# Designs tried in a protein design chat: VHH binders against Meiotic recombination protein W68 (mei-W68). Part 2

Target 1, 331 residues: Meiotic recombination protein W68 (mei-W68), of Drosophila melanogaster (Fruit fly) (q7kpa5)
Amino acid sequence: MDEFSENIERIALELLSNLVHGNATLSVPRNSSGNVISEYRRVSYNNRGSRHSFCVLIYMLSRVHRLQVRGGSFTVRGLYYDNPLLVRSQSRIAEARLDVCRMLRTSPLSLGILAASKGLVAGDLRLLMTNGDVLDSSLYGGPLTLPTDPEKIDRIETLAEFVLIVEKESVFESLLSRNVFGTFERRFILITGKGYPDCCTRRIVHRLTEENQLAAYILVDADPFGVEIMLVYRHGSKSMSFSSQGLTTPALRWIGLHPSEIPALGTGAVALVAGDNKKINDLLARHDLEPGVRQELRMLQDVQLKAEIESVIDFLTDDYIPNKINRNLFL

## First folded at step 1 (VHH)

Design b09 (framework vhh_brivekimig_d4)
Fold by ESMFold2-Fast, scan of step 1:
Structure b09 (fold): chain B 331 residues (1-331), chain A 122 residues (1-122)
Amino acid sequence: as target 1 above (331 residues)
Amino acid sequence: EVQLVESGGGVVQPGGSLRLSCAASGFTFSNYGMSWVRQAPGKGPEWVSSIDSSGGSTLYADSVKGRFTISRDNSKNTLYLQMNSLRPEDTALYYCARSEDLLEAYGEYDYSSQGTLVTVSS
């Protein structure tokens, strides 16, 4: 690795030069788009309000530098427990991790500072770990929590034809309780990120499509947050737009639930609230929307109704999902 | 400095109700999504519920769906969790957490509070 050591050393030299003049300040980018950094947040030891954040940020930079030089990884939890009096809470490590990512323009996974994944996987999947362990999410092995460090997966073995991502754990569990793998003819892998996916979940989806050449489908609620979740899997996070390497699935196929389908649901539809309209406007301002996605967002805005996946739960396995995939009804 | 102060915990009998509050300061509350996370004795943290910046969209863990209601008042910088039909399994220290965006996963939430203890005893 050693990829970021020069940048960290440059930051350290700038700090040392400024400390001679009594200035102990770090600048953290707040926003970056297309490699343009438009705003900075200043963190200073000389300012009581940011002093603690400054110290934790220095600590984080030193840990990242060590990993770049010596290899290995740290967890957010581990870094907290190594120095709890300095750090004071795990949230401070998580915050500093994101700040370092912004400063170095890279992902948390590339830093070697890892957080436990909340993602779940089930179906025809075997993860062969670098330590020789085998994690098996097949029907009899049961659902697995995704590994904290997806780079410690040496090889992914599957006979699956595709990956199906579902937004919510409740939908994931409902499909399993309805024997989805026993009633759906094609072999597949079922994944949920439990809402907005963490980097580990996104990395594994990326590896399945790139290394195993699997098609990927996603089923989200017919609301602006569901659309944004799909866009995060496909294009990455807007707040971390500079870091999409190995974390995006551009060929991800959005099979539903589509806003254009809401009128057919009758009593399953619910009125949009102010927050929904704000999110629709924010999404429509994006330059990376596919035409079909933009059309569905405008439909959502025009009709002013949203719906959850649960509105079609009774026919998801036998009708909705197979028809969407087999007839190429995706966006 | 981000400050999150939880209150409203206590001892309650099974089937009872409690309302938790979280007073936020040190950031523009209306710009952030908020979550409730709990940690039972001897167990890891469990995500309970999330609400978007406007209060228009909510998510719930399956274990609490239909029993708990998350809400917020942006004019008062306060997050709430209405807990009904409480069970012994709900016994935990409850934390509120902010997300810089809704991409902050469980375990990566920014929370710097001591939490509020909820004990459901029979």
Scores: ipSAE 0.000, ipTM 0.247, lowest interface PAE 12.9, mean pLDDT 80

Design b10 (framework vhh_brivekimig_d4)
Fold by ESMFold2-Fast, scan of step 1:
Structure b10 (fold): chain B 331 residues (1-331), chain A 119 residues (1-119)
Amino acid sequence: as target 1 above (331 residues)
Amino acid sequence: EVQLVESGGGVVQPGGSLRLSCAASGFTFSSYAMSWVRQAPGKGPEWVSSISESGYDTLYADSVKGRFTISRDNSKNTLYLQMNSLRPEDTALYYCVREYYDEGGFDPSSQGTLVTVSS
């Protein structure tokens, strides 16, 4: 019997026991502070408001159980296409996947429900797969899409000294078009998660820093969402702390663009909007912020200006990035 | 401009076999995971199979597992679906699509290839 099979069967037996008494309810943990689950969200077939969530959750648990007992994998996309009328949207499958992770206290990558990665990688990287295949991001054809199942990477080979993560695909493409690998003296790997990173992208970054002992740097927009993206790579999702194992890079170095640099950018700076201020307040309420990061967030709040990486794009490869990395100018 | 052109469909008897092909152009084929999705008349889209960018990892819907085989040739920018032991319920328009985690909904850029299993 596999790791989660017994837990899923226990949940099913408890549900069946409750159904005998007319109660079709599932409890989803919300708060997993330390080793104790102290808060639950209840979804019930008997309640019209949560009925759909109950049905999708049963569907997801059934699929996870099947994969654990019989082997194999599904993609999130595949689960949606398998039953789009029940599910209604891919986002509902994504939410149910997270709820199952909470119920089973495990990461999305452990469920056997695989999410095709939107992450891109370029530069000096070879992924040696368990089947003997080699994925090489230096090959002609442009950047490599990260593998669907990062656990099927047997080992990672690279002569790179560091990983550079950039928030946006547009910045990633701009760096490649400017021959970034030809302009830097040091070898490196370039990665983008195309905004908020998926678990596959986070897993690869984690493996590069832990297994290959690479330094990791990140370049995000100087706005609260850019800061949050950095924090997701560094500390993981706040709402899924139990799934941070193997998906975080605590030593990630934030090289920019820093809010404290915005006043020097002239016309590149724009005013914050209401959504930005709400996000700053949400982030400042965190207890896991490094002092330097908190200071930069307070500066965003005080100055009320934000800026995109594009504000320094013309000097990014020649001055900004090399200066930050070579002089250890990071937070 | 992304272009995907499916071919290989036709009319077969139950128990027969067909091999579908999808010719890709306008993007770096080897950098994308690919999937086959089918849609029968009057039904919603049904995911059939997916393959990773390298071809190492393959996934199948329970309804086709053991009967269908997905494969790809990155040197030819072509995706394949070998369909064996065909059943009347396999009758559908078959589409090849790029697989992205965050993309919602089924919106084929091509006309698909029709597979009809009839006795």
Scores: ipSAE 0.000, ipTM 0.145, lowest interface PAE 13.8, mean pLDDT 80

Design b11 (framework vhh_brivekimig_d4)
Fold by ESMFold2-Fast, scan of step 1:
Structure b11 (fold): chain B 331 residues (1-331), chain A 124 residues (1-124)
Amino acid sequence: as target 1 above (331 residues)
Amino acid sequence: EVQLVESGGGVVQPGGSLRLSCAASGFTFSHYEMSWVRQAPGKGPEWVSSISGSGEYTLYADSVKGRFTISRDNSKNTLYLQMNSLRPEDTALYYCAKGPDYYGSGSYDAFDISSQGTLVTVSS
């Protein structure tokens, strides 16, 4: 609470200092890639373009302060409907939540402002909740949505040997429809964050590897955005690196689809567009890349082709995934 | 298709009580946060209360806290709002709402009220 309290005090003092000079202004860290580069976005009541954002940030800070004093939680939806004229949309609350996280240097889960996770889980997993409830993704073989507050999971029970993360919901559904749990000899947990993972999904993956000592594997598209999604699970978001505690899985194993495999896919490969090349350059400027990951990014840059997991979908469950895991073909 | 049907509204004197119900279908009810939202004539929507999928966690707007109680029966796919000590300012159309849909929307969309709602009128 000391660091959190000190950060709130610093923000209040900055605002008061600015106010005595006629400026109702707050500074929100941007935190570009790298430890030596930091940048701030100014949000001011005096600027028509940022006035609304300023008001929503003050509202959010006041609600976070209330939760620290009184306890409890708020939902993103609840905060919007409590003051719709001030807030204007639920997306503004979601945006302000992330800005407050940057300002207070804490995770969204620590603010007490809750949102349902978009993450899905299937397979041999039981989550024993602090209230005595049990969430069981092995029951009936259907996927379950991850809990809103992963800190209310008292204990995780599983006989699984590993976690397999897939980037897209479509791949997750395809694996289930192809009876992936019956095809693979080893017990495992299947998770998808539906693209870039939220903090709840990242927290669950972290707990599975740390508390249950499971190996973790990830399958993403062979394009720069797929690589970045893997890096978010492994190292955290570059814009939120200070809040990565308990949300990263450094030992995460990238099994595919690897860019170096694209030439063998024939007509399944497509040309890179300008946005892809920009993302490759942004990723190559990172200091936290493993050598093998950097080599794969240079393959994307050199070959100028990308591919989706759907390119290997017909042999994904009975060949590609088992071969990659059993032969330790990962980066 | 997601379907929500509200009932239980009516005319009541100040200080009176009403119990609202919402019958839900077309989704796995126990997996979603549920909320009550109200809209008074000429005003925008106001969030009233939310309850977690398990029913363990509840939240209330400051204006109704201590007077209203949200609850759910997951075996019957039904959401409830017990309203006590009603005031004239509680007069509104009351809607139940499924929590944020992360099965494709993945974001905090503005709530779109597609159901009929149930009218609560508190009159002297």
Scores: ipSAE 0.000, ipTM 0.161, lowest interface PAE 16.5, mean pLDDT 79

Design m01 (framework vhh_8emy_2)
Fold by ESMFold2-Fast, scan of step 1:
Structure m01 (fold): chain B 331 residues (1-331), chain A 121 residues (1-121)
Amino acid sequence: as target 1 above (331 residues)
Amino acid sequence: QVQLQESGGGLVQPGSSLRLSCAASGFTFSDYAMHWVRQAPGKGPEWVSSISSSGDYTNYATSVKGRFSISRDNPSKTLYLQMNSLRPEDSAVYYCARDEGYSYGDYFDYRGQGTQVTVSS
C-alpha cells in the first residue's frame, strides 16, 4: 500500500529544504537508463512559465500520497472537476500524471490515477471483470474500447491463437469492414492503440501473451515512427524505461510493413522528410535493436522512401498478413 | 551451394503416419526459418508448416493443424515433419524450403527436389 509514500515524503522534504533557501522547485526526469537519470526538467513556482505546472504537480503528488495511505483511485476527469480553478484542463492533469510517474519511477497504472484508454479490441475476447461484469468483443458485433483499469480484469478468456496489433484505427476499421475474422481460418484478437499505445493497451497485450500464452504480431507503417511504435510495445518507452514492468511484450513479432518491401510491393511510396531522418538517427543510436530491425532502418535511410499500410490495403487480409504469419516472416 | 534433400515419403493407407526428413547443407542451417510446402498434381504449391531458426515458434496450415508437427535439429542440420492421421487429400510431393528471411512474397530462397507422399486405399 505505502510503496510511493516514502518517495513522496522524500520529495516533500527536498522541496521544504529548497523553500528554506528561497526557491520552490521540483525536478522531473526526462529519460533514464535503469537507475541512472540522464536528463531532467526543473519546474518552479519562482518562474512564471512553470508556476502552473509546479502547482498541478504538487496537487497530483498529494493525491497519489492519499491513495497510498487510504486506498482507492481517482480519474483524470475527476481530479480536474475536483479543482478546476487550479488545474484549468484535463490535459494538465494528464501531463502531471506522466511527470509524477517519471518522478516516482512507476507506470501510470500504479498511481491509482486512471485515464480512459484509447485502445480498441475486436474478435474472440471476453474480459471477466472483478465486479462480475463481462466485456465481450465477439458478442457486441463491433470493437470495444479497452477498460480504463486493466487490473480490474480478473480473467481473460479467448479461443484465439494470436493477437494482431495494427498501428492505426483506419487500418483496424478497414480490416473489420473486409471481414478479416471470416477470411482467416485461425482465430485471433485484433487490437489497435491508435498510434503510440497508452499503458492500458500495452498492459492488455502483455497479459494476453503472458497469461493466455498467445503469440503477438504487429503491423505498422513503413516509416521510423511505425518502427518506434513497435519498439514501444516490445521494449517500452525510452523516456520511461523504469515503468516497463508488466507493459512490454519482448516476443512481439513485427510482420510489417517492412521498409525493404516498399520497392517490391509497388506501394504508394513517398519521400522522407527531415523529421523522418532525425528519427532514424535517434533509433539507430539505440543499443536494444535486433539486427533485423537495424537493417530495416538502414534500408529506410538508404532508399529515402516510406509507405503507409493503406498502400497495401487491397491485399492486406487475403495475402499480406496470412503470408507473413504462416511463413514466420517477422523481425 | 545450398542443398536440401527430402526423404521419408511413400505409399500409405488413410489414417497412417509418416515422418519426413530434410537434410540441409551449404549454408548455416541455424540462421534460417524453414518450411514444408506441398504440391499435388495439376495444382499450385500449398504452404504446410513453418519453424523459426531457433525452433521456438511453429505455424501450420489449418488443413493439417493438430495432425502434423514440424521440428528441427540444428546440430544435425535436419528438418522434420511428423504426419499423423493421413488423408487422401494429403497426397502430394512435399518440399523442404529455406525461408528468404526478410523478403515478402511466395518465393522461397531454395527448395529441395521433394518426396512423394501418396495416401490411398
Scores: ipSAE 0.000, ipTM 0.168, lowest interface PAE 21.8, mean pLDDT 81

Design m02 (framework vhh_8emy_2)
Fold by ESMFold2-Fast, scan of step 1:
Structure m02 (fold): chain B 331 residues (1-331), chain A 121 residues (1-121)
Amino acid sequence: as target 1 above (331 residues)
Amino acid sequence: QVQLQESGGGLVQPGSSLRLSCAASGFTFSSYWMHWVRQAPGKGPEWVSSISGSGDSTNYATSVKGRFSISRDNPSKTLYLQMNSLRPEDSAVYYCAKDLYEDSSGYYDYRGQGTQVTVSS
């Protein structure tokens, strides 16, 4: 039993206290900025519109409390099939899982309620699981989907010098098809979170840099969403800021594409759209931006051009990535 | 698995109206911002419009503001785009997209096949 379990019990006792006065309501944080919770969503058994959400939240809190007392884990799928009449769909469990994370200020991984990771890994990596299984993404094992529970990894074995993260699955596949591991002299691990990374992907990257002391590099599109993806790996998600412990990689090195490089690279740059400009403004309002990152965002805003990684794909493996890493050209 | 199925496209004349629909599944529809994005032949994706999970907040690209209206029906898990006063430059494949995080108008990714809108005289 930890403080997390005690927080569930506190919520339960407050709910029971309110119930004796006919008030069956739970408050779920909507937004957080650092340590400040700015808004709450109320769910109540007495309100038809939120009644079902209330019931599923109570169900989820009871299952999380059980895991804290008894140990173990549940899957999102398993919790739905345990009580489909109450829950009605797997998406309701996924929703309640995130709501409980907000209420308890903890990560989905810490809840013990697990969802399959979308992350992919290839290269010089062996994951030795607590059950004795070995997952091998090397040339012999091929690309692997990251494990559902990264805390079940007992030990990570690698002779890699660094991790290279790429934003898109299409880029990940292109690098593999172009023999990226045979092109680089140094051994490395290739990872993609398929856009914005889930907690499993972020946890594995964190463990590789902390436990195996690997350098970490990231390659994203030269647009504001690519910059935000890099910032999620580095500093954590705004929507899950309370759960950054063990899920951030502050030393992550952004090797490209840099907005400042778009003209010099001779790429097929395209004009920014309204959604891009809104995202630039949102990012520039952040207080946690490194000066170099802020300068690149201002350059994106001033020049009004963006480019995808695919624009440089033809020289990516042989020139761009090796030069960025070997010459320390990162932000 | 998130699934988005667009429909309602077609061939229309300039000045006509058309309503697009997007049927969503695999996630809690009412908790996410939804977006319409279009892509014309030989061009990159262009963001068109966004709507909050509750439907209370909407945003539009300057090129469509005053002509297009985004709406949603959370009980049926359907997103709509009402397009009025259509112009040849509106010709594109229209995709609906879900935001990656709850109640945020930030990042989007299109997941459906799209629906073709052709405006020609």
Scores: ipSAE 0.000, ipTM 0.131, lowest interface PAE 18.9, mean pLDDT 79

Design m03 (framework vhh_8emy_2)
Fold by ESMFold2-Fast, scan of step 1:
Structure m03 (fold): chain B 331 residues (1-331), chain A 119 residues (1-119)
Amino acid sequence: as target 1 above (331 residues)
Amino acid sequence: QVQLQESGGGLVQPGSSLRLSCAASGFTFDDYAMHWVRQAPGKGPEWVSSISWSGDSINYATSVKGRFSISRDNPSKTLYLQMNSLRPEDSAVYYCATGEDFWSGYEYRGQGTQVTVSS
């Protein structure tokens, strides 16, 4: 039987058994902060406030079951247009998609329910699609938006030695405007997820490191959110840690900015705020931190200063990035 | 039908404060994370802040550096953004959104409210 078919069928049988006794309820796991807890949100046909959510969840489970049996994929938009009277809006499909991911403990990509990617790529990269199309970021003269379905990429061709991920679109654009590809001797691919990466961006980074054997480097702001973005690429989302398969890059190399470098870089350091300190505490409570990462978070906590990549933008292409990569200075 | 309705924007001088509101309807507001996202003319969307379903976990973009405060009132299904010490670079259309996080879970946003910070 397919990976999720038996679980969906078990949910359906349990629901039918409970319906005989006048109870039609589905339990959706919550994403909670703090100690490890298995909290559930209940949606029920018997409850007027959650009735519609219940119906959309049943609809989504039936679509996922069909994909597991027959293969293929659906888009969020396509599922809405398939039955707009039941669903009411595309946002309800998006909500149900996340709820099903939590219920089945899997990623949206694994469900076969897809949304457009916001990720951008530039540099020495060719994506050979299963339909025969070729997407070539080196020939477009600018960045290419990542494809909606990374599983429709038949093969990735590149002469690049590594991929460099940058947190922000503004940094990505700045590097391109400074002719970053012309300043490095080694060929590489530049990617941005525009902050916290979507599953498509994470999948493509994973494929580049596993299939093409590329080294992967990441440059984020020297603050707790930058560290968390790096950890999402490396270890997966805190809210969906169970959906790590094919979406993590454990060998991802964090080249900067490192909190320990803030004084030495001569950056315009800024004081941490309450939200920063709460995020540092949340991150330090994790059990999956590498010692070097934990040490940098402790330095943020002790020094109480943060800095943005823009603070070192003038020497990023000529000094900082080449030295970090060529000398293997990473965490 | 799911709806998000932003309000509270306007034209203000640098250093001023504004409070944005987002009225949500058509979904179980209490069960989902909420986000503020902004978009300046000619730029892509920039995530500003997120708040968990309970209000206990809050995150901010570094660009708003302790000047902004996100909050929610679950009984009234309303999301808020208190913006203090406004700068010209904060000028944008501000959208509220729902999902696990803006990039991996967000699929829907409201029509937005314009904030202009100019002398």
Scores: ipSAE 0.000, ipTM 0.139, lowest interface PAE 19.8, mean pLDDT 78

Design m04 (framework vhh_8emy_2)
Fold by ESMFold2-Fast, scan of step 1:
Structure m04 (fold): chain B 331 residues (1-331), chain A 121 residues (1-121)
Amino acid sequence: as target 1 above (331 residues)
Amino acid sequence: QVQLQESGGGLVQPGSSLRLSCAASGFTFSNYEMHWVRQAPGKGPEWVSSISTSGGYTNYATSVKGRFSISRDNPSKTLYLQMNSLRPEDSAVYYCARVGDYDILTGPDYRGQGTQVTVSS
């Protein structure tokens, strides 16, 4: 509603009050545990190293305020090309959008500044758009890219019983090439976020489970980054966990690949590197982990081996996925 | 692999109309949001317009809103930009673009070779 415009106006008033004392500084939360913010990053006009970031952040706050007052939306791409600050990197504008989201404690979709979705969907799904258009992933021609603005989806129609999310586009394409929809008796929707999912992909998964009452399953690599991807779908981004409104699927079922299965894969297992161990430690420090997920992370730490979904690709469709779902083998 | 080919540019008088086309190949055109971007000599790139996968949703830069119209024909894999009431400041190379923009990472821009539009008396 109007709460975001009021919050931006309070931030502006506080900044103006600080300017009287020669202090042009904004504090951006880095992460949070619920509503408790554990870290801050300071950006200041008085500091040459953060001056540009300060200006971009003020610009983003002004654009969000305008959207809240006048309505509408802009894409991150459009904002980059139509920016008076001549920002050289689109990632700087994307970062400023996330920083504004952190400051206002709201989802990126609520800001009205959209990014093109990288998510792909196939299977029994029809998206009925507010303008009367219909996007249908069940038609000949292959998968559909998810819409940029999921709030313009008026209604989702499907006869599917569940959603299956796969981490990587390569796995998604492999399942399609192996006629996954022709081998399963049950109707389902196949989605990939191509690694870490964008907010559009997360929003659509959320809507499918809440509005259409579908079960949701996810298949990720047996490594700490795969576990984190699953946790992003389930609980939201660690750095953005307070801004998960309508973007989480708490009932998401992690069917694999589980770290506890790695010893059985033989030569498909690979040693962890330093970056993997750092990520395991970061994840184990979380307070929102389910006991089973924590146990699997401890298994990664103890065994020091990881494995990709490709290690079981040859029997994914015929054996692994059906057995996990039918036997309720999920975490 | 990804190929975008613009056409339809030329020299026109102020107040004239011009229609640009972009032929796409090497990817599933109907799966991607498409954009028009322009760049005048000595200036940075300027976003002009975007269109959703179905063509149902369009966006325009403030400088062209009400004068330009973006459209697409998914069966023929073609993107269009109808430019009306052209002004000298519209003079630029116009690029058709497929962008890989994500909430967590900004992907690469895929652009064609461009088509020159010159508006002068």
Scores: ipSAE 0.000, ipTM 0.250, lowest interface PAE 11.1, mean pLDDT 79

Design m05 (framework vhh_8emy_2)
Fold by ESMFold2-Fast, scan of step 1:
Structure m05 (fold): chain B 331 residues (1-331), chain A 120 residues (1-120)
Amino acid sequence: as target 1 above (331 residues)
Amino acid sequence: QVQLQESGGGLVQPGSSLRLSCAASGFTFSTYDMHWVRQAPGKGPEWVSSISGSGGETNYATSVKGRFSISRDNPSKTLYLQMNSLRPEDSAVYYCARESYSSSWDFDYRGQGTQVTVSS
């Protein structure tokens, strides 16, 4: 530890220097490149609009410094409940946590300030915790929430051959209700991040592929947001590119739903809206796209139709997923 | 269909204890963080306590810390609030609330409530 204490102290000294001249301002990077910080958001006590954010950032920096010196961890909820009058809402702590990550160029997991994971897991998985607890996603015949601190997982035990990630909780629940584990011959782990994955979900997927050598597959909606969710698992978040270490799965296999499949769906397809077209243009501007992914985005742009996984739900477990995985039909 | 049903409220004297229960149905209970929220007449809602889906993390409002204890039984899909050393200011309708899927720090469902009155 002590990794960030010098940086926090440097920030404090810069703030004190500015205060002598009547300026109480912190600069938060808006960085999307990782190696070069190209833009800053200014947060100032002197500005009524950012005063509260300034105070919460100071509070957060002081807590991170305490953890670097003393060890331990705080939760987002715990920090809110320790000082609700200062903080006003849990979302303000969550926002400040991400801003501090940007300022210190590190991941939320490395700060020691933990948020409860929204990630769900089911199937052949046992997580052996450092305190001796065992989390077994098969024990209750239903999904379990991923642990808040993935670094407290001592060992991961599984006989699974792969991980299947699905974008939405509704698809995750649908697969379980349709007996997905009984209809597919190979053992696997089913995970959902409930949309855009948090760092805990991404860390667990990374560990499964690196430590347990599992193949990883992902099923997302055939729309630009689904493609972006896949890219977050594979390459990391653009807003947090500096914190991708241990949180990316470059070998992640995108099995569907592919935009090129949309014309065959008929009534399951809906027209793109302005926000969809903006996202397609943003994604196509990326330099880290694999050729097949770029082609699918171009197809989405050309056809001007999107579709949800629910469009193929009736044959998803018996046909779509097994065919994509067994025939290596992925991008 | 998501349903939350509270029970266990009543009229008690100051210094007494009460245990509230909330029966949940229509969703996978173990994957949702759960909360207790109260509302006294003429006042806005006040958050009381929360518990994580696994039961491993609990939090309490300053006004109840050390007196109230939140717990859950995932197999029976039941949430509990043990209230000790009750005070007149604890009088309120107590609601069981499920944390929102789409909003990390908001509630998407709450029950009908159970009335707690602390009076001599």
Scores: ipSAE 0.000, ipTM 0.240, lowest interface PAE 12.2, mean pLDDT 81

